# Designs tried in a protein design chat: VHH binders against Radiation response metalloprotease IrrE (irrE). Part 13

Target 1, 256 residues: Radiation response metalloprotease IrrE (irrE), of Deinococcus deserti (c1cz84)
Amino acid sequence: PTALAAAKARMRELAASYGAGLPGRDTHSLMHGLDGITLTFMPMGQRDGAYDPEHHVILINSQVRPERQRFTLAHEISHALLLGDDDLLSDLHDEYEGDRLEQVIETLCNVGAAALLMPAELIDDLLTRFGPTGRALAELARRADVSATSALYALAERTAPPVIYAVCALSRQEDEGEGGGAKELTVRASSASAGVKYSLSAGTPVPDDHPAALALDTRLPLAQDSYVPFRSGRRMPAYVDAFPERQRVLVSFALP
Key: E = the ipSAE of ESMFold2; O = the ipSAE of OpenDDE; V2 = 0.75 times the mean of E and O plus 0.25 times the DockQ between their complexes.

## First folded at step 1 (VHH)

Design g4 (framework vhh_7sr4_2; at its last look DockQ between E and O 0.29; V2 from the best seeds 0.00; counts 0 for: pae E 11.1 > 2)
Fold by OpenDDE, look of step 22:
Structure g4 (fold): chain B 256 residues (1-256), chain A 118 residues (1-118)
Amino acid sequence: as target 1 above (256 residues)
Amino acid sequence: EVKLVESGGGLVQPGGSLRLSCAASGFTFSSYAMGWYRQTPGKQRDLVADITSGGSTKYGDSVKGRFTISRDNTKNTVYLQMNSLKPEDTAVYYCAKYLRSGWTYDYWGQGTQVTVSS
């Protein structure tokens, strides 16, 4: 395993261990394992959050969405967990330097955050109950109170069969003309299960006759044989499960 | 020993400019992100601006377009250029050193007073 892969695995272990001792996953409960550390919400501009080990404070940006705040909190907790692991820190310092080290640490803290908010047991339970579907993705995002994008990556990572997940939403066509620019359904994020080499690029248009688009229009879940709508125009056969939610569609493409 | 010393604060009229400096010592300056925070009496410290070791910057919403953070690694100094100052900018400004392990900070300066008043 690459140094990074090993570090990610360690972060997941740290997060899992910490999470196992928590009485819940609400904001207050998330802080339960951090004795002497206080949580403060305040305006932070472009910064989502910070951890101050000297003053034992976690700061969260009060100006961002609650889901983002929750993820940020888990991210900052992950910083604390990482700082508590001397061996991991030593290994990271041996392997990385400068801006690259900072980037890797941020990546690891995101991994820790995801693992803390979406434990493996939760994901496995949802996959068992709902299968690798758009519904499973929606339920994960809701239950964990995370963004659909965060849920998408976590779900894809633990999905055994070949599946592509996507979050699709309506975008305004930048056409400068006076007329009410037709809203187009596009991919916002996509991730595939292990072993699948294909993914949908952000901005990929979804045709109006595609099950994902129909689900959004009717506001009803739709599951049927169809295709993956690649930007190149390629259509790969897949069983599509589309779950509409608000102005977005959560989609799974099961590959043969 | 890590030391951060702020300077450049003072009294200025609305619309005026100030340049704050933070002289750093006791660590490899070029390897660490630095930041400026400000605090008014009875309030929490707010992020003003920060800069990574690579030069990437972020700003508080209230100071965007008016303030600029920069650094000189040859002088072990981080700067805050403050233009178009407003009375609301009145605060004690603190220099902060971040850890190499992400956006956590471990050291603060003593602070410098900035007062914007007509």
Scores: ipSAE 0.051, ipTM 0.530, lowest interface PAE 3.3, mean pLDDT 89
Fold by ESMFold2-Fast, scan of step 1:
Structure g4 (fold): chain B 256 residues (1-256), chain A 118 residues (1-118)
Amino acid sequence: as target 1 above (256 residues)
Amino acid sequence: EVKLVESGGGLVQPGGSLRLSCAASGFTFSSYAMGWYRQTPGKQRDLVADITSGGSTKYGDSVKGRFTISRDNTKNTVYLQMNSLKPEDTAVYYCAKYLRSGWTYDYWGQGTQVTVSS
């Protein structure tokens, strides 16, 4: 494996080991495995949080939303776990320097955060129960108490069949064009399973006749043969599963 | 190896000015946000000011309008210009290197002491 792939695998192992000892995944439970480190909420401007090993403190920005605070906490805990693994640190310092080392560490701590909040066993159970569907995405976000975007990336990583997942929602602002103030359905986030070479970019419009748009309009789940609406205008055939929830629709595109 | 060296602290009278400097090495300085924090005995560290790689700044409420953070990417240095100093500004000031997501990971050196006598 590449050095990065090996480091990610080790980070997932560290997160799984840490998580196995916890009574839950709420804020208090997440801190249970860290002795001598205090958790403090404070205004932090444009920062989400920090792990300060000199003062044995994890700081979380008090002015961001609760779901973001909890993901940030898991990210900062991952920094502490990484610092405690001498072999991983040695491997990273041997392979990377300066800015690249910092980028890799941040990537690993995001991997650790996702693994801690969305354990492989939870994702695999949902995939067994619901398949690679918009409903599986909704249930993962709900049960793990994370954003749909965070759940989407984690679900895609463990999905074996070739699938593209997307979170789609209506535009916040009225369309100023000749469309007379109609809101547009657009892709807010997307991720594909391993081996899929295609991406669905943020901002991509979803046509009104697409199953995703119809599911949102009717407030009823819809699954049928249709297509992936790429920004280029290309329409790749796919089996579409669209699950409406609140003001959004969670979509899976199963590829041939 | 990341290294941050603070300088410019000292004793100053109320209403005076000081300019703190933080010399950075061991990373691509221009790519990272930098900040200044301060700590008084028995209290948690407070954000004084920060500056993004693009130059956008943010200040703590107690220093807004009196302090100015700036950076010089050619010298790998971040500065804190402190004007209209008050006794309440007395603290150890720490230079912080932010991670790409989140903030301060580690500190180098002891910081620099600023004492405002009344």
Scores: ipSAE 0.000, ipTM 0.162, lowest interface PAE 15.1, mean pLDDT 83
Fold by ESMFold2, look of step 22:
Structure g4 (fold): chain B 256 residues (1-256), chain A 118 residues (1-118)
Amino acid sequence: as target 1 above (256 residues)
Amino acid sequence: EVKLVESGGGLVQPGGSLRLSCAASGFTFSSYAMGWYRQTPGKQRDLVADITSGGSTKYGDSVKGRFTISRDNTKNTVYLQMNSLKPEDTAVYYCAKYLRSGWTYDYWGQGTQVTVSS
């Protein structure tokens, strides 16, 4: 596989090893593993946090919501883990430079943060118990206390059968500039399991009679044969599992 | 190599104005959030203002309504317009590049002195 795929796999291994020694995944538990690193909360404007390897300090923005602080801590821990792996660090320097290297490092630290907050065992357990469904997506986000989007990508990555996951929510039609006044259910994010060649783009409208729209409207889960509503107008048959949650609906499209 | 060079500091009367500039090089400027901080001797650095790559701004409480941060991505420069200056604005002002890699601390300039007095 690619150099980036190999680096992501190694980052997940480092995160899993760190996480195995923790009593849990809340902020307090994540701090338990910070041997030799000082954690400091301070005002940081629009920046969420930083890791300073020279002074062995993690900085977390004291002015952001606690939920964001938790993810930021996991992200900065991943910086420390990456810097402690000489082989990974050497491979990254051999493959990337400049702004691209910095971008790759930040991508890897987001991968590490996700792996810390959503252990593979949790994801696999939910897939076994609920299948690759909108309910499994909702339960992952709830149990790991992460955004639905983060859970969506993590779940798709570990789903073996051909499935498209989506997070859908109401939005207004700003980009057309028309005075319609109607709120439209649209795809906010989506990801597919390995081997799926189809994509469901962000912004794609979901018809009002689709199970996802009905589940949101009634606030009741709905699972039935239906279709993937591609932006092109194509309707591909799929078993749809729609799980409404607050102001959104979490959806899986199981493909034949 | 990342370089941040501040300019525009100096001595100004209370109620006066100054415009700070920070010329950036060594990175893709348009992709990064930038900030201004200030420090008086013996104290921690305080946030003055920051600006995202998309132009969203945030200000420290003591400077809201008086200071304006802006950026020019074609000139790789971030600015701080400081109006209605007060003696408590006296400090060294630092430009900062916000995005961090795991191999480096966030980058800071050398600072420019602003002194507000009669």
Scores: ipSAE 0.005, ipTM 0.285, lowest interface PAE 11.1, mean pLDDT 84
ESMFold2 (binder alone), look of step 22: mean pLDDT 83; pTM 0.829

Design g5 (framework vhh_7zox_3; at its last look DockQ between E and O 0.01; V2 from the best seeds 0.00; counts 0 for: pae E 17.1 > 2, grease 24.7 > 24.2, placed apart)
Fold by OpenDDE, look of step 22:
Structure g5 (fold): chain B 256 residues (1-256), chain A 119 residues (1-119)
Amino acid sequence: as target 1 above (256 residues)
Amino acid sequence: DVQLVESGGGLVQPGGSLRLSCVASGFTFSSYAMGWVRQAPGKGLEWVSDIYSGGSTGYADSVKGRFAISRDNAKNTLYLQMNRLKPEDTAVYYCARKGYSYGWRFDYAGQGTQVTVSS
């Protein structure tokens, strides 16, 4: 395994260990394992949060959405966990320097955050109950109180069969012409299970006759044989499960 | 480019007062926590005080009750009011920005301003 892969695995272990001792996953419960560290919500401008080890405080931006706050909190907790692991830190310093080290640390803290908020047991339970579907993705996001995008990446990572997930939403066509610009359904995020080399690029348009589009229009879940709508125009056969939610549709593409 | 320019240092007698200023440019000042650190002769860098974007403040025990940190976001300026100065406060004082990465470290500092407390 690459140095980064090993570090990510370690972060997941740290998060899992920390999470196992928590009485819950609410904001208060998330802090339970951090003795001597306080949580403060305050305006922080464009910053989401911060962990200050000198003052033993986690700061969360009070001006952002609660969903984002929760993820940020888990991210900052992950910073604390990382700093508490001398071996991991040593390894990181041996492998990375400068701005790259900082980037890697941030990446690892995101991995930790995801692992903390979406435990493996939760994901596995949802996959068992709902299968690798758009519905599973929706349930994960809801139950863990995370963004659909965050849930998408976590779900894809633990999906064994070949599946592509996507979050699709309506976007305004940039053509500012006078007429009410036609809303187009596009991919916002996509990720595939291990071994699948394909994913959908952000901004990829979804045709109006695609099951994902139909699901959004009717506001009813739809599952059927169809295709992956690549930007190139390529259509890869797939079993499509589309779960509409508000102004978005959560989609899984099961590949043969 | 991030720039921090300190001013207000000088020579004062014990028990005197000074006010340091730091003008910031090259970044959104209001979005960052800021602070002061100092380096005395023959000693390492010492944290003095910091202020977060929301206005929360912290002080080293050695300066608590004597120093006051503040900021004016409209002027992109950080301040340190130093009262009841002691010879032990003699140092170069640096204005510094606190970054988010790797444990909320100071990522930029100015050139510093000399503060000398002597009879």
Scores: ipSAE 0.190, ipTM 0.637, lowest interface PAE 1.9, mean pLDDT 91
Fold by ESMFold2, look of step 22:
Structure g5 (fold): chain B 256 residues (1-256), chain A 119 residues (1-119)
Amino acid sequence: as target 1 above (256 residues)
Amino acid sequence: DVQLVESGGGLVQPGGSLRLSCVASGFTFSSYAMGWVRQAPGKGLEWVSDIYSGGSTGYADSVKGRFAISRDNAKNTLYLQMNRLKPEDTAVYYCARKGYSYGWRFDYAGQGTQVTVSS
């Protein structure tokens, strides 16, 4: 296992331990486990939030949507948890430096935030009930009150069989204004379970005859043998489960 | 103390409409996902609908397209608009709050309001 994989595992442990002591995962409840930390909402321009360990303050941008504020709060809590674990922090400083260290810390704090908002028990329950499917992805996003993209990464991390998950949505056409003339289904985000060596690029078009496109058109879930539609034009065989939801379709590609 | 007080139930004809309200107190309403569950005579509890603080909604298949859940965070009030009511919608309807830390299930429910759909 890599040093990064070990650090991610430790970050998930810290988040799980913190979460076990909370009355809930809403914004108010998330702060319950941080003794002596002040939460302040204020305008912050392009920055979503910050944690100031010297003054024991978490700052959240007041100008973003509440669900984004909640994820940002979980991310900043993860900074506090990481900084409070001397062994983890020392291991990171020994292994990484400069911009790479900063990137790793931000990666770990996203891992911590996801673990805090989407506990392993919830993810495992959904995988048991629905399998590694587009429906499981949709249910995770809904039940945890997180973006489909956040749910996609968390679900992929805990999926044992080789699966690619994707969120696909119609592209907006500028001639018709925002959303009015959308006519092309594209991949908006994708992630795969551990050990899968393939990736599906954001922006990749989904052919009109693909189960994902058909599921969106009919507003009915579809599951069938089909393929992964790589941007290169390669079509790798896969069992496709497509779950349409509002203006998007949540897809899993189970690989042989 | 957490309180959830349902109102708006009553007797309606098949095909009619009814709007349920739930006034919440004792907690930060805008921070919680809320929902409706119902219990028909002689049956167990059935999930009907929920709504999250970000506006995401869910519906049981039996009510999808007929019921609409909404919330007014400024008034601490949850609503359920019920259209094209059928006799099988007859039940006590409970307003419920979702608890994230306790199995991602509802952790409080109100006293309920009776809805009866009968000719």
Scores: ipSAE 0.000, ipTM 0.158, lowest interface PAE 17.1, mean pLDDT 84
Fold by ESMFold2-Fast, scan of step 1:
Structure g5 (fold): chain B 256 residues (1-256), chain A 119 residues (1-119)
Amino acid sequence: as target 1 above (256 residues)
Amino acid sequence: DVQLVESGGGLVQPGGSLRLSCVASGFTFSSYAMGWVRQAPGKGLEWVSDIYSGGSTGYADSVKGRFAISRDNAKNTLYLQMNRLKPEDTAVYYCARKGYSYGWRFDYAGQGTQVTVSS
């Protein structure tokens, strides 16, 4: 594996070890493994959070959504876990430097946050039960109490078959200026399993006759042979599983 | 041996101004984002402001429009210009170096400087 892949694997091990000692994954339970550190919610403008080991405090921005606050807490805990692992930190300093080192550490702490909130066993159980589907994505977000976007990235990383996941929601052109524009279904977020080199960009329109659009319109799950609607206009064959939830549709595209 | 030494605190009347300074040593100052955090009596820590190596700045809503953060890389010095001070700005102000994080995190912090806003 690459140096980055090895570091990510170690970060997941640190998160799993920390999580195994906790009574749960709620805010209070997450803090249980950190001796003498106070969690404080306060307005922080554009910053999501901060960890100050000198004053024994983790700060979380009070002006963002609760699920984002909890992910930020898991991210700050991951920084503490990484800093406590001398071998991993030494390996990172040997391989990376400057801005690249900072970027890698941030990537690792996001990996740790996701692993802490969405343990591998939870994801694997859902994939076994539902397969690589829009429903698996919905259940992961609900059970782990995370955003659909966070769930799709985590699910994609553990999905073995070639699959693209997407979160799609309606957008109105009237919101962009003159009232009375058409409603369009667009991709809000997407991620693919390892080895898939195709990307479904945020903002990509989904045609009205696509299974994803039909599932949202009828509010009924729909699974059938169809295609991936790339922004370029290319239609790649795929088995589409579309699961409507609230005002969005969660989609998987299983590739041949 | 990383050191951050704050100065410029003191007693000031409401509506007044103070300029805090922080002299850094023991690391390449120009390569790090720097910031200020404060702790009021009997309260928790509050992020105040930060400035990145490229010059972009951030401010807490409570100080936006009144405080200005700046840096002088040639002097290894961080500044906080505090204008239109209010009694609720009374706190110990700490200079901090950003760690490796998307969000703003303390890696190292100084001993602090007391700011008291009172008539």
Scores: ipSAE 0.000, ipTM 0.230, lowest interface PAE 13.3, mean pLDDT 84
ESMFold2 (binder alone), look of step 22: mean pLDDT 87; pTM 0.886

Design g6 (framework vhh_8emy_2; at its last look DockQ between E and O 0.01; V2 from the best seeds 0.00; counts 0 for: pae E 16.7 > 2, placed apart)
Fold by ESMFold2, look of step 22:
Structure g6 (fold): chain B 256 residues (1-256), chain A 120 residues (1-120)
Amino acid sequence: as target 1 above (256 residues)
Amino acid sequence: QVQLQESGGGLVQPGSSLRLSCAASGFTFSSYAMHWVRQAPGKGPEWVSSISGSGGSTNYATSVKGRFSISRDNPSKTLYLQMNSLRPEDSAVYYCAKGWSYLRDTFDYRGQGTQVTVSS
């Protein structure tokens, strides 16, 4: 595997080991496994948080939404875990330097945060119970209390069959018409399981007669044969599972 | 309050016909598209058919096209699904659902459903 793939695997192991010792995954419980580090919530303007290993403190912006606070805390905990692993640090410094090293470290801390908040056991359980579906995506986001986008990437990464996951929502189409702009259903984020060579770009419109649009219109989950509506206009056959949630729909496209 | 009540389901043999009804109240029925959706045990809900507010436009899932016919009677605020040549795979709870207005930010409304069982 590449040096980055090996580093990501190690980061996931560190996060899993840390998480196994926790009483829970809520914000307060996340700090349970760190000795000698102070957690402080305070106003921080546009900055989400900080970890200062010299003074043994994690700062979290008190003025951001709780879900963002949890992810930021998990990210900062991942910095602490990474700094405590001499082999991982040595491997990173051997392979990367300067701004690239800093970017890799931030990437690894995002990987660690995701692994801490969404344990592999939870993801695998949901895949077993619901299959690689829009329902599984919705349940992961709900049970792990993370954003649908974070759940989408984590679920795709562990899905074996060829599947594209998407989060779709209504957006305003800024037009010149009277009566305000028309709303259309568009892809906000997507990710595919390993080996899928197709991508579904953000901003791609979803036709009004597509199961995803119908699920949002009826407020009922729908599952049926349909297609992937690529931005190019191509329509690739797929089994579509669409799970509506408030003003969005969580979708999986199981590919033949 | 929007209310939808499905009826007309039952236990029938393959090849039989059934007519489902959905009584609607609590909204301007003729202004909204209406849908039939079904859910078989252990499966997610599946869209079956849709009809425009006026009744002038209809659509069907491929699995039922040619066998099912959606209609509505706007004066009586009633939606219908005529189901012909029923197959075991049509067995499900059938729901009617209220569609969107031209403003796509409406909430979900459906009835309690009516059971259709097709067996020998």
Scores: ipSAE 0.000, ipTM 0.269, lowest interface PAE 16.7, mean pLDDT 84
Fold by OpenDDE, look of step 22:
Structure g6 (fold): chain B 256 residues (1-256), chain A 120 residues (1-120)
Amino acid sequence: as target 1 above (256 residues)
Amino acid sequence: QVQLQESGGGLVQPGSSLRLSCAASGFTFSSYAMHWVRQAPGKGPEWVSSISGSGGSTNYATSVKGRFSISRDNPSKTLYLQMNSLRPEDSAVYYCAKGWSYLRDTFDYRGQGTQVTVSS
């Protein structure tokens, strides 16, 4: 395994260990394992949060959405966990330097945050109950109270069969003209299970006759044989499960 | 070793201005974001302002926006906080803190602090 892969695995272990001792996953419960650290919500401009180990405080931006706040909190907790692991820090310093080290640390803290809020047991349970489907993705996001995008990446990572997940939503066509630009369905985020080389690019349009679009229009879940709608125009055969939610549709593409 | 030393604090009247300085040593100053945080008596620490390594990006707490200005001089390895239109609620110990990048949300070092008191 690459140095980064090993570090990510260690972060997941740290998060899992920390999470196992928590009475819950609400904001208050998330702090339970961090003795002496204060949590404060305040306006922070463009910053989501901060951790100050010297002052023993975690700051969370009070101006952002609750789901984002929870993820940010988990991210800051992950910073604390990382700083508490001298071996991991040493390894990171040996492998990375400068801006790259900073980027890697942030990546690891996101991995830790995801692992803390979406434990492996939760994901496995949902995959067992619902299969690798758009519904599973929706349930994960809801139950963990995370963004659909965060749930998408976590679900894809633990999906064994070849599957592409996507979050699709309506976007306004920036038509230059005065008229109310027609809303089109586009991919917002996509991720594939291990071994799948393909993913959908953000901004990829979904045709109006595609099951994902039909699901959104009817507000009913739809599952059927169809295709992956790549931006290039390529159509890859797939079994599609589309789960509409609000102004978005959560989609899985099971590849043969 | 990383060293941060704050200065410039004092007792001032409401509406007055004060400029804080932070002398940095022991690291490549221009490579790291720097931050100001403050702590008032009986209150928890509060983030005040941040500046990127290059100085090209700045951010402020809502409570100080429009009144405070963060800046840095990389050749002299000095961080500044210009505080205008000071209020009694600005009274606190002010600390400079070292980060990583501007987007970094972890502080790894801080100074001893300088006392700012705003009173009529």
Scores: ipSAE 0.184, ipTM 0.640, lowest interface PAE 2.6, mean pLDDT 89
Fold by ESMFold2-Fast, scan of step 1:
Structure g6 (fold): chain B 256 residues (1-256), chain A 120 residues (1-120)
Amino acid sequence: as target 1 above (256 residues)
Amino acid sequence: QVQLQESGGGLVQPGSSLRLSCAASGFTFSSYAMHWVRQAPGKGPEWVSSISGSGGSTNYATSVKGRFSISRDNPSKTLYLQMNSLRPEDSAVYYCAKGWSYLRDTFDYRGQGTQVTVSS
C-alpha cells in the first residue's frame, strides 16, 4: 500500500532472486553471485563495511563478530542489487530526497540483507516445526548464523498469530552499585507480529519470578501461562515460551 | 565533471609525518562524505578514514587510529589526511574518494592517488 512497503517487497524479491543461485549463505557462497567483485576483510574503525563499485571491491570490518560480518556483507550486496534495479532506484528518487532518501535506502538494504540470510522458506519451516516460540527464534539465529536481534525482527514479520518476541539478557547496574555492581534482567530487543498494537520497550526490567528469569536461572526451557511485563507495570496475560541460550533468554508472548 | 586530485605523498623514514591533500571540484563538496582509501602493492584496497559532509563525524581504521587525523575545509573544497608516526606497513597509494550521500559506505568517485613510501 505505501511506497515504502512496495520498495521493501521489491527488495525482498531482488534478494530472493540473488539467493536462488547460491550454493549456501556462508561468506564464500554469498559472493558466488557477484562476478569480478573481490571481498576484503580489514579493520575499519566504527564502520561495518563499504562497497566500492569503481574498483569492484566490498570491504568488511575484520574487528566485528563473524555473524555481523555476514550481515554486513549481505547489506553491501543489497546495495549492489538496489543500484542494479533502475525502476526501484527511479521510484525512490521520485518519492524521497536528501537525508530521508539515504535513510530509506539504508532501511531497504537491511531488509535485503535479512531476506538474503533468512529466506521466507527457512522462517516458515521453523514456524511450522516449533510454532511462534522462543525455540523457533533460537533455531533461526543458529541456522542463519545471525544475531538473535536480527532473527527476532525477521521472525515477527512472518508470524501470523498475535505474538510479541523478546531477547532478554542480564545488564549491569549503574556505576554506583556496591561491590562493583549488580546485574538485572532486561529486554534488549523486541518485535511484535502484524496487528499487535502493543510494544515491549528495550530496557524494560523483567521480574525475578517471571518465566523468562526462571528459564535463565535454571537453564531449562519453560512454557506456561504468565504475563507480558510492560515497563508501565501493566501485566497483560500471555502464554510465555522462554528458551535460555548462553547468557540470554529468548521469549515469545502469545496473546489471547 | 567530478574531479579529485591527491597530493602530498613521498618517500619518508619510519616515524616521520606526512600531510595528504585532496582538491575536489565539480560537485557540492559540503554535501558529501569523503574518504581516504589506500592500496599497497599486491593487496586489495584498504579503507583508512572517513569524514561526514559537515565534518562533525570522523572514523578511522584500527591500524591508523591515534596516528592519522582526517579533516576538511569546505570553503576551499579540500580534504586532508595528517599521518603521524608512519610505519613501513603504511606504504601504499592513497586515494581520495567521494561518498554517495544516499548510500552508506558506497564510493561514487575516486581520484588518481598519491604514493606514500615509508622505508629506512
Scores: ipSAE 0.000, ipTM 0.141, lowest interface PAE 18.4, mean pLDDT 83
ESMFold2 (binder alone), look of step 22: mean pLDDT 85; pTM 0.859

